# Ledger of designs, part 76: VHH binders against Profilin-1 (pfn-1)

Target 1, 132 residues: Profilin-1 (pfn-1), of Caenorhabditis elegans (q9xw16)
Amino acid sequence: MSGWNAYIDTMTAAAPSIKRCAIVGAADGSVWARTEADNVFKASEEELKTFVALFNDVTQVPAKGADIEGVHYVVPRTEESLIFGKKENTGFFAVKTKSAVLIAVYEGPNEVAAQVRKAVESMQTYLNNAGY
Key: E = the ipSAE of ESMFold2; O = the ipSAE of OpenDDE; V2 = 0.75 times the mean of E and O plus 0.25 times the DockQ between their complexes.

## First folded at step 12 (VHH)

Design wc113 (from wb9 with S30G; framework vhh_6fv0_2)
Fold by ESMFold2-Fast, scan of step 12:
Structure wc113 (fold): chain B 132 residues (1-132), chain A 123 residues (1-123)
Amino acid sequence: as target 1 above (132 residues)
Amino acid sequence: QVQLQESGGGLVQPGGSLRLSCAASGFTFGTYDMYWVRQAPEKGLEWVSTISYSGSNTYYKDSVKGRFTVSRDNAKNTLYLQMNSLKPEDAAQYYCAKDYDILTGSFGEFDYRGQGTQVTVSS
């Protein structure tokens, strides 16, 4: 996938604490780009389709949590275009743009989480401004 | 009270080396990814390198790969940039940052820069 992999590289350069990440279609969860090799993002098609559908009503998510890569995360709260979850010292941030959902899985304390959030929100703004 | 203080710059000949240091205080250093950013006179800020909070992951601007090495000492709250094979194009004021946005080329809301440290490459 020419182009989209460059955005994965940009996000991991901005926040190297990101362990795995992906850019997926907002409508269907189709993978546009993801980390590979030792850092391969392992979510199934069915899981991603279910996950992106959570953005249809984010207010319901804290009651149920969210599953990414077969791991169930507690979702303490959501914002209109942001879902984030936590499990022990691992977590994720997922943000929705017009056409995409960016998902970043990280490991570390809340201070590291803040930097990962900043990286995905910056990419969200960039992609929205680029028409995605 | 976030404070970042850079040092180690100077005048060097092309092909020479310098080691920059950044002393950090006012935040939990070992929980933040850190950045080196530079600015030549009359030019914008340019990202140079990133290092993860643990030191396990490093990233570099293409033009400095293989020549620069970023490292950190979390026990001393200090960030380093080892610069080898310096070129005239590397001449700039160098800054460290804890909240730099590579995507937009800007500092975060609460990022406080010191005066930086000047690197001049000339003979």
Scores: ipSAE 0.436, ipTM 0.734, lowest interface PAE 2.1, mean pLDDT 88

Design wc114 (from wb9 with S30D; framework vhh_6fv0_2)
Fold by ESMFold2-Fast, scan of step 12:
Structure wc114 (fold): chain B 132 residues (1-132), chain A 123 residues (1-123)
Amino acid sequence: as target 1 above (132 residues)
Amino acid sequence: QVQLQESGGGLVQPGGSLRLSCAASGFTFDTYDMYWVRQAPEKGLEWVSTISYSGSNTYYKDSVKGRFTVSRDNAKNTLYLQMNSLKPEDAAQYYCAKDYDILTGSFGEFDYRGQGTQVTVSS
């Protein structure tokens, strides 16, 4: 456990509606930090490798969707460094930095989603400015 | 190409009802959450309702809860908004959207919004 868990704690404090989240390597999907215990982030390394590769061409993602923790999400649109998805009352936001991908899974209505996105984008900005 | 065609708007008195329709084509309708948004004159876009791809989950703006009902017919690629107990504050151009960005409360420039249908509420 490194200082990366402090960033997990910061994001979950900023958006308590985050059920599970992780910080993974952008190149390989390796887990640097994730939520633990009762809210452990359960994605496999193979799934995360596939997921981070989606950032190589985000324009293809809305046609295919995305898989996180064995759940297939509809991705309505993407931005250059942002993929977000929905499935019923659950969703995720994933943002890419220079070296990392931040993934946050949440549950709730669209108003909850707005808070989660702000938390992940604030952390993305911080990590990019820190050289990550 | 993605196309969305709204219809069903009109002039209604306060307390009246209207049913809006949105005919969708050019994409796999049953795999996308759909949205209703509205824009009143001199105001920004406002999210009204969301329906999940399956139709199992619906969400509403607080001011329309209990009055509006969103539904969809995936076999017909059609989205609906049943509006009851209409108020003057509900008067707006109504749009359906596949890729509404709920996070900014505005469209910016969305490729998948139709021309809209006008709802006027006055006595």
Scores: ipSAE 0.011, ipTM 0.155, lowest interface PAE 9.5, mean pLDDT 80

Design wc115 (from wb9 with T31I; framework vhh_6fv0_2)
Fold by ESMFold2-Fast, scan of step 12:
Structure wc115 (fold): chain B 132 residues (1-132), chain A 123 residues (1-123)
Amino acid sequence: as target 1 above (132 residues)
Amino acid sequence: QVQLQESGGGLVQPGGSLRLSCAASGFTFSIYDMYWVRQAPEKGLEWVSTISYSGSNTYYKDSVKGRFTVSRDNAKNTLYLQMNSLKPEDAAQYYCAKDYDILTGSFGEFDYRGQGTQVTVSS
């Protein structure tokens, strides 16, 4: 596996409620690393290309929602480098760094979401500091 | 107020076993992931294990895989760490935590860890 998979392992260890996650290129949505086996992140290349393009104009996202792994999520609001969504008992957090987009899909109530967000934002800070 | 109270530490011989407990109060235990971390006298904090809020997912530091088992009882607001085949390198103060950032090796704003329980491994 790639060196990038160590960061996936770090995120999932920090917030085990993350069911699936990936690190993808911010420019094109190319997969650098993702969870595998029972936790395989299933988004297609075309879906990821579309998803990372949302960061070019996050103000449009709440009106349309976002699709990840063929699932349509309601996006209540966005921040410049953060998109998050919710559908029933599942949700996601996605953050943009200089070169990457981190996407974490989790399952659980809203209270669990806080720990997932913390893990994703901590990795965002780490990667930005590392020049990514 | 978040409160965490560890217990179950003690002196054990190499190859022995101990079961640590962490009693939690002041928050809704059943909806938070929980952590075990340890610190030996001249070392920094080391993450040991994580368990998801439901107990369905567990993660371990490589050096303890197969020897340690984390579990929880949400009805009792209690977190456990079963430690088997203990080695001298496992001797440390063990803490449970609600808000430990494995990526940075640090606690959250209010350092939500308990007072710890001492594990000593010697013959």
Scores: ipSAE 0.039, ipTM 0.475, lowest interface PAE 6.8, mean pLDDT 85

Design wc116 (from wb9 with T31L; framework vhh_6fv0_2)
Fold by ESMFold2-Fast, scan of step 12:
Structure wc116 (fold): chain B 132 residues (1-132), chain A 123 residues (1-123)
Amino acid sequence: as target 1 above (132 residues)
Amino acid sequence: QVQLQESGGGLVQPGGSLRLSCAASGFTFSLYDMYWVRQAPEKGLEWVSTISYSGSNTYYKDSVKGRFTVSRDNAKNTLYLQMNSLKPEDAAQYYCAKDYDILTGSFGEFDYRGQGTQVTVSS
């Protein structure tokens, strides 16, 4: 558990525009690591369980949107292992690996969003290659 | 065209200080997270520090934490790295970068980096 915090640190170092993030189990939404203290990722266990279940059929998500940290996001489209959402000047990217879901919440314009997506997808590739 | 120009490198004794600068042009500097990376002659490219687009968040390689401070002046389109308590292992060519992947140790598609500035630490 504590070892997973190193991946949170790497991801936030790669894209400091990430405000909060977490790595959770793909099967149940259990938290493996998250940002803490002043940057605490605030999602409840019930919300995370509901969120990771969205990856069972991502094609249904744009019609309903997604909730993270009690905030409802519009999801414009999805890809097989990627859900992303927007609300005003904030947004999130969530990617699924073999065993995990990575969630990153950010704030900023489209250029910031592109940097955050790159960081999340790089970590997704790294974890898949590591067998997670 | 994106341009990044580093300066401020030189020769110092162990325990000395240097301040590196990176002058940016050809893009809206205030909208991008920026990176300092370095390469010693016989080693690969190594991430040193990152600063968010606003300057509010900074991150450092463990071995430089507490010794190096990254900052930026968005009005002047300039990135800085203040290097204190320099050690022989800090000797390297230092680059600033707009598009750098910390996980792979490589620059992005457009190779947004300058020519670098050399830091040498010896007595």
Scores: ipSAE 0.357, ipTM 0.703, lowest interface PAE 2.2, mean pLDDT 88

Design wc117 (from wb9 with T31M; framework vhh_6fv0_2)
Fold by ESMFold2-Fast, scan of step 12:
Structure wc117 (fold): chain B 132 residues (1-132), chain A 123 residues (1-123)
Amino acid sequence: as target 1 above (132 residues)
Amino acid sequence: QVQLQESGGGLVQPGGSLRLSCAASGFTFSMYDMYWVRQAPEKGLEWVSTISYSGSNTYYKDSVKGRFTVSRDNAKNTLYLQMNSLKPEDAAQYYCAKDYDILTGSFGEFDYRGQGTQVTVSS
């Protein structure tokens, strides 16, 4: 598969509440690594291409929301390199690095969301420092 | 110093209504998402509702959808939960909680909760 799977394992170990996650190319949404088997990240290549393009103009995202794995999420606000969504007790965090977008889907209350965001942003910092 | 003070709980019959309030101080209320969580006797905390910092987005636990409405008044630093068609399973201590500073990327200020306000549903 790829060396990128080690980063998936690191994120899921840091935040066990992550149900599914992926690392995709920022330019085209191509999958570099994702959770598999019982925790398979189910987004299509077409959906991911659409999703990563949202980072070209994050200001439009709160009005429209975002779709991940065929699920529509409400997006309360975006930052330059962060899109997060919420739907009931589930949600996602997506962060953009120089070359990649990291997406983590979780389930649970706000305390769980905080842990997931911390894990994803820690990995974002690491990958940016590594030139990705 | 973050302070959250809940009020508005009480005893109500099934089908009744209550309006909970949470007075917030010690932080810029308008910059944070706010949450209602509850704890029934001998059970853990469970999430009930979320409202975004602006009030534009609201989210609800499946079992309370259509019955509960969360709102906020940023000018008064107050969070509300309107609870209609109350059921026995809604009986719990209700708390409001503050999110960490997601808008500025600042961590270290997790969910805070006050002393809570008790909701009892019985006939």
Scores: ipSAE 0.000, ipTM 0.155, lowest interface PAE 11.6, mean pLDDT 80

Design wc118 (from wb9 with T31H; framework vhh_6fv0_2)
Fold by ESMFold2-Fast, scan of step 12:
Structure wc118 (fold): chain B 132 residues (1-132), chain A 123 residues (1-123)
Amino acid sequence: as target 1 above (132 residues)
Amino acid sequence: QVQLQESGGGLVQPGGSLRLSCAASGFTFSHYDMYWVRQAPEKGLEWVSTISYSGSNTYYKDSVKGRFTVSRDNAKNTLYLQMNSLKPEDAAQYYCAKDYDILTGSFGEFDYRGQGTQVTVSS
C-alpha cells in the first residue's frame, strides 16, 4: 500500500546484504516503510523515537552506543547525519535526511559494510534531492 | 589485479536457454555482492540481477523474474546467470560487476566489469 516501500526495495536490491531496514520520520521515529515477511524490521515505536533523537546531538552517541531491535551496538564514531554501529558480524548504518531517517541492518564482513554504506548514502542523497 | 571474465553467450532462438558464467580473480569473491548488467545496441546500461555475498539473497529486474536465475559458487570464484525462455528484448552484451550502484547506474573508480559476453536472440 505504501509508496515508500519502493525505496526499501531499491535499497535492498543495491545492497542485498542488508538484512532489515526501515525509513522512519526524523521528528518522531514513526515508520513510513520497513522490510517485511522473513526480514521484518522489529524495532518498537519507543525504541525508534529514542533512536531518531540521537541525531539531535550525535557527539554523545559513541560514549553510549545505540540500540536497534533490542540489540546494543558499539558506535565507534558519528558524522553530522550518520550514525553507524558494529556488533561482531552484524552492524547498521543510519542516515538522516531533511525529514526522514534511513536505518539498514546488515550481516557480513567489512567489504559488505562498505557496500551497505554506499547504498544508504545514495538513497539519502536521492531523498534529499526529492525534498525529503 | 581485479579481473572479471564473462562467457556462455551466443545465438539462441526465442524460447531457448543460455547459461552465462563470470570468472572472478584478484579479490576475495566471497566478500562481495555481485551483479549482472546488460547493454543492448543504442541503449543504456541496464541492471538485471543481484546476488548477495553468501548467495542467500537474490533480486531481479521485473521483466526477467521467473525466467532468469542468478547463482554463485564461492569455492570456484564464479558467478552464473541461467537464462530461460529468452525473448528478443533480452538480446544484449551481458556483464558481471562488483560495487554497482543501482540508484545512479554508475561504476566508481574501482568498480570492475569484464568485457562481456554477447547474447543474440533470433530465429
Scores: ipSAE 0.112, ipTM 0.552, lowest interface PAE 5.1, mean pLDDT 85

Design wc119 (from wb9 with Y32R; framework vhh_6fv0_2)
Fold by ESMFold2-Fast, scan of step 12:
Structure wc119 (fold): chain B 132 residues (1-132), chain A 123 residues (1-123)
Amino acid sequence: as target 1 above (132 residues)
Amino acid sequence: QVQLQESGGGLVQPGGSLRLSCAASGFTFSTRDMYWVRQAPEKGLEWVSTISYSGSNTYYKDSVKGRFTVSRDNAKNTLYLQMNSLKPEDAAQYYCAKDYDILTGSFGEFDYRGQGTQVTVSS
């Protein structure tokens, strides 16, 4: 793919129940690409910097939860390079690659959540294999 | 038993229209994002369109945008693909899928995809 926007397009096509998503720098939370217009991912710079820092020690995240777009999510558990949260009928999956963090916010039932997770993990594998 | 049955394919002239249907059973259709995928002779699998579980979000391959429309009827457990202004390059075996990885071009388990319906575009 030539541009980071193409990866956003691929993720939303792969899991269209993603409401908003972004690819951000793992070191600083800088936005490389995000959904726009009616699906704009609207997390602030400071929130994203805080969020990507959670990957420095994912074991601490379940005790505190995580904030995305000003919404506080309960994080029931984490895995290496994976943070996910839930709030009512919405949730998110975030995965870390070598250089990036992919964040996808979705809405829907558990079956949808499983499809979103699969799409995010597939992209994580793809980007890691591409050296990102 | 998961089952997906495509229908509606056929022979049309360039510029013609077809409406494909996919009848789903054996799973909760209304809670799943769904895919249309095609394979032309001597080509790999090619993603065509995706629709969210609710029908609110749709996405399309660039070459079919404006010509194809995906929709679903959750009460009837049916997925549709309306194909207008068909071109010879659209000729392929069309599949609906419950589990498709766009990045790898791979279906999930066999039971999560249909057997396909053939679309031929010829004068």
Scores: ipSAE 0.561, ipTM 0.793, lowest interface PAE 1.7, mean pLDDT 89

Design wc12 (from wb9 with D99V; framework vhh_6fv0_2)
Fold by ESMFold2-Fast, scan of step 12:
Structure wc12 (fold): chain B 132 residues (1-132), chain A 123 residues (1-123)
Amino acid sequence: as target 1 above (132 residues)
Amino acid sequence: QVQLQESGGGLVQPGGSLRLSCAASGFTFSTYDMYWVRQAPEKGLEWVSTISYSGSNTYYKDSVKGRFTVSRDNAKNTLYLQMNSLKPEDAAQYYCAKVYDILTGSFGEFDYRGQGTQVTVSS
């Protein structure tokens, strides 16, 4: 089985308010690993290809928002390698590494959102250091 | 202002049980995911367990699964770790934490952990 599943397990242990998450290829949005079963990450290949292309110019994203798993999120602002969004009681954080994009969908209050962001950014640093 | 105070450690024989408590103050406990972390003498920090802010989701280090149970009482601002079937390798100083980076094994720049509670397992 895929070694990438271990990173999904680590991310969910680091921020247990993550509902669904995935690690996808930065170039094409191909899924390397994702949460499964009752927490399956359901984004289509076409949606993920569109999503990872947003990292080509993150400054354009707040005007349009972002779609994940068929859900449209308002993106209030972006940072160089970070796109995040909110829709009612849910939200997401997505970060780009050299070769991957990490996407985590969560539910909870602002304090939980901050912990999810920390977990996703920690994984980003780890993967960059590992050459991904 | 953030304060975490662990208690419940002690000396126990292999196969014994202990229940650790962590009293939290200075922040809105009910809105934070919480962590249990341990450190044996001259070893690094080791993640043990995580519990979501609501208590609905729990995660454990593989070696403690089935033996340890994390829980919380948000009305009392208290975090718990029930430890059953204790093994010599579980002997360590146990800390509860508001922030812990599992990937780096660290509390980060500002360390909001308590003084810890010592668990000793011997006959």
Scores: ipSAE 0.462, ipTM 0.755, lowest interface PAE 2.2, mean pLDDT 89

Design wc120 (from wb9 with T31K; framework vhh_6fv0_2)
Fold by ESMFold2-Fast, scan of step 12:
Structure wc120 (fold): chain B 132 residues (1-132), chain A 123 residues (1-123)
Amino acid sequence: as target 1 above (132 residues)
Amino acid sequence: QVQLQESGGGLVQPGGSLRLSCAASGFTFSKYDMYWVRQAPEKGLEWVSTISYSGSNTYYKDSVKGRFTVSRDNAKNTLYLQMNSLKPEDAAQYYCAKDYDILTGSFGEFDYRGQGTQVTVSS
């Protein structure tokens, strides 16, 4: 496997209902890989730095929500190393590994959300086991 | 509850074509992403293709891109794999699956894989 784009390709193949996704550095929000072209993940460097900092204390996030790609999401609750948000028929799942944060934006009903969450958590486990 | 039944396999010469079908029941087919997975003799499971619940997004293993086309008919609860320009390396038992982890090459806690259909490519 070469380059972080291979993991983006694997995650979208595993959950094709993901509209856009990215793998970013947990410390600074630097983009390691993201979906491109018509599915380009559009978050700014400033937004991603702010977003990954939310993992320093996930218990504060439900009170204020979270912003991804300039869209404000309601965060109903958080789990250790997991932030997820919802806005109407859209949502996101973000998980933290040792070195990275994986963010996946999707559109669809609860069955789609469950499939996306499963794919993101599978990738989280895989990367943690690989030392990331 | 969940049942998957594959058909359409057979013997074909190199360069030939086959169309596989997977009949699904016991779940709301139109709400789930679906997978085609294959296993060649004495080899592990290999992911072939994925299709989104709506049919709008499809993904393929690099070696089958341009030759295989996955599709679905949600009204008929049926998943399809059109295989063109078949090669000897494509010979395998083909399975459709509801729950498949591409990263680990494994099924979920309950194996919702079908019985499979055999594809043989020989001159």
Scores: ipSAE 0.487, ipTM 0.763, lowest interface PAE 2.1, mean pLDDT 88

Design wc122 (from wb9 with S54Y; framework vhh_6fv0_2)
Fold by ESMFold2-Fast, scan of step 12:
Structure wc122 (fold): chain B 132 residues (1-132), chain A 123 residues (1-123)
Amino acid sequence: as target 1 above (132 residues)
Amino acid sequence: QVQLQESGGGLVQPGGSLRLSCAASGFTFSTYDMYWVRQAPEKGLEWVSTISYYGSNTYYKDSVKGRFTVSRDNAKNTLYLQMNSLKPEDAAQYYCAKDYDILTGSFGEFDYRGQGTQVTVSS
């Protein structure tokens, strides 16, 4: 296991309904680790740079929505370090830490969404405590 | 209302096999990811395996990969853990859970887990 890939593995084990996920730099959207192979997270560098900039003012996001992997999500509301979106049975949770943004795309009902959110928030707390 | 009932544990020799079952009721089993967790005497809780709500994605603790297989039957509201090539280090009380935090090694706020089933591995 490489460094950041271990955290991807932990997130997917904690919430296996995550279809694709990534850990990216909060400042520039650079990919530190992502799911690979059949579950490759496909967002471009340009899209990720735009996405992480949304955390500069999350209150503006519900008016615009958010794009991940070329898919436009409706963002009904945000929290200080959390952006989430829903599109039918698919959704995402993205949380910001000191240095990173964790993005998880999932598919499933509200119960699954709640489990994915818990996993992403648990990782956010862990990374913040580790200084990231 | 949420109830989880584990069964299938027992005494087995090293290298033996056991199949654990977890019968779920009181919630919509088919919409939850599920966990197998174990606890050996005087040890903390240890995550063993996770399975997605539809059974398409499975994950395992490194030390059990290739030996354990998790599966589920959503029509029967039942979760399974097939355990092959059992080692003394696998001896523990095994629990199924619908809420477990792998990073902190703890059950969720409401401790949604079953009563557990004891696995003993000795000659």
Scores: ipSAE 0.605, ipTM 0.812, lowest interface PAE 1.6, mean pLDDT 89

Design wc123 (from wb9 with S54A; framework vhh_6fv0_2; at its last look DockQ between E and O 0.95; V2 from the best seeds 0.00; counts 0 for: pae E 2.01 > 2)
Fold by ESMFold2, look of step 13:
Structure wc123 (fold): chain B 132 residues (1-132), chain A 123 residues (1-123)
Amino acid sequence: as target 1 above (132 residues)
Amino acid sequence: QVQLQESGGGLVQPGGSLRLSCAASGFTFSTYDMYWVRQAPEKGLEWVSTISYAGSNTYYKDSVKGRFTVSRDNAKNTLYLQMNSLKPEDAAQYYCAKDYDILTGSFGEFDYRGQGTQVTVSS
């Protein structure tokens, strides 16, 4: 439907261990596109607004962790525009672009996590270069 | 040392079938998502298919959906691509990869791919 759905399709094909993902507005967490159907990304509007605000000061995130879809993740590290959350054999990568936050929730070992990070960062770079 | 060795290519008539294999060594095959990519002469790399580390999730380029099937045998460290109903536009050198960026069309930092296996479709 929207042009943003094509980017959801690209991320899931690039990293097939992504279980759910979304592209949301960096200012307010509004959903621009997300995985649907059996893999619906189901974070609430209020949760997403809180989540994207973490990028206002990523240095404080490791101390408190992060919540997505009602799940609490430990955040072992952050970078200026990247938050990595971990819980058991699952985790997320979230990256901020000029206008958006890309969120990918995955399941798998650390090797898969590295592949997911590469896919999400490649999309981050692509969207930033396009002005988004 | 990471090694990926493709095999199973050949010459086939339009509508024919081939099964490609990719033997993996030098890394823990069962913990990586894997990719099939192809390159026709004088053309860029083209993503074909992706399979998750456990084999439960598969994805295909639209032009090969319904004709190609990716699979893996983690006990044998082997990735497969069953190609049915082959068309002239499928002719290419086929590579398997453990690090491929679909968006940028490039291999990972060290380009861990083999020499590939040639698929030729002629009438």
Scores: ipSAE 0.496, ipTM 0.786, lowest interface PAE 2.0, mean pLDDT 89
Fold by OpenDDE, look of step 13:
Structure wc123 (fold): chain B 132 residues (1-132), chain A 123 residues (1-123)
Amino acid sequence: as target 1 above (132 residues)
Amino acid sequence: QVQLQESGGGLVQPGGSLRLSCAASGFTFSTYDMYWVRQAPEKGLEWVSTISYAGSNTYYKDSVKGRFTVSRDNAKNTLYLQMNSLKPEDAAQYYCAKDYDILTGSFGEFDYRGQGTQVTVSS
């Protein structure tokens, strides 16, 4: 178990409505850590390469949406280091750190989504402060 | 207005049990993940447990795993913490929250928590 798995555990504990999550390299989408066992994060390497590249120009993402784990999400809006999508009662939050992208897929109402966002952004801040 | 009210604390001997309750009002309880946190004397806030809005996922601090069980009754707007095999180091003021950052140990901008309930473990 890599040290990055601890951050996965922390995020899922912080926001238990996260179904799956991963920490990937911002440059190439390589998987550093991910939820496993009953909640395996299933995005392919190729998909993750494409996904992390979205952060190169987030302004275009709302027009085309984003795909995670073979699921297409509508992206209402983006921020410089934040991409989030929605699909029915599910969604994802993805945040970019200095060297990584954190992706959390959640299920639940909008109130839960807000909690998930806070957890992911908190981790973003933590990792950024740590130099990652 | 968000209101949380903890209860069920008390004095128990080591190895004893307590069941904490948290009555929630002023928000749609069933749509929020909920947290238990505690603060021991002369220590900072520490995360104890989290439960998803539907109650299907639960997480625990390592030191309480196997001893504590978080649950909820959304119909009653109530959060529970069953504490078994209590240890002296479990003694603390226990709070429930809907906004808690386990990384920063903070209750968020509005500090949504109750007055807490005191748990004392002593022989």
Scores: ipSAE 0.904, ipTM 0.945, lowest interface PAE 0.5, mean pLDDT 95
Fold by ESMFold2-Fast, scan of step 12:
Structure wc123 (fold): chain B 132 residues (1-132), chain A 123 residues (1-123)
Amino acid sequence: as target 1 above (132 residues)
Amino acid sequence: QVQLQESGGGLVQPGGSLRLSCAASGFTFSTYDMYWVRQAPEKGLEWVSTISYAGSNTYYKDSVKGRFTVSRDNAKNTLYLQMNSLKPEDAAQYYCAKDYDILTGSFGEFDYRGQGTQVTVSS
């Protein structure tokens, strides 16, 4: 199946502890697809534009943290194409591909966080290989 | 170490029902999302269903929606798959897993899947 909603469906099935997720444009934070209905991803366009710009220099992010859906997350460290944060029993993983940023907000223990990270990184690899 | 033991498979006629169980040990079952996957003869692995660590979120392959129900009992370290209205295309070896990549149709770095339980649907 083509279409960005299919990737959202795959990501949530791969890690059902994801509460909300989105695929956004890396250049501008425009939403390509996101979870909807009871699991709607609620980040504003302004917040997403600010968030994707963090990937221009990830080394500065741990000092400031990151905001997603109006929630401030502590970012303990970053990697070139990965930003992740934690707040109590919730957290997020965000990865950058050639043209997209995948954001997944989850709830659960560290073991679940590891499964969410694997799902997001698997999708990152798939999209990069597809030229996105 | 990690052990997953499936049971409950068997032979049923089309329209029949089976309840599969997966007994987990060697890891903290209640902290992992879990998967049901299947493999028909001479075909690849196919994702069937996923359940979140606490049981609040479930997802299903389109062709089994409305017929299959995944559940778990964290106090008993057991995962279940209730299969109703079984069809010939559901015939496969069924596995439970805590490490499965739905996108690639493969298990993670180590093969932690169980031994599987055979489901045969025949007239």
Scores: ipSAE 0.670, ipTM 0.850, lowest interface PAE 1.3, mean pLDDT 90
ESMFold2 (binder alone), look of step 13: mean pLDDT 81; pTM 0.816

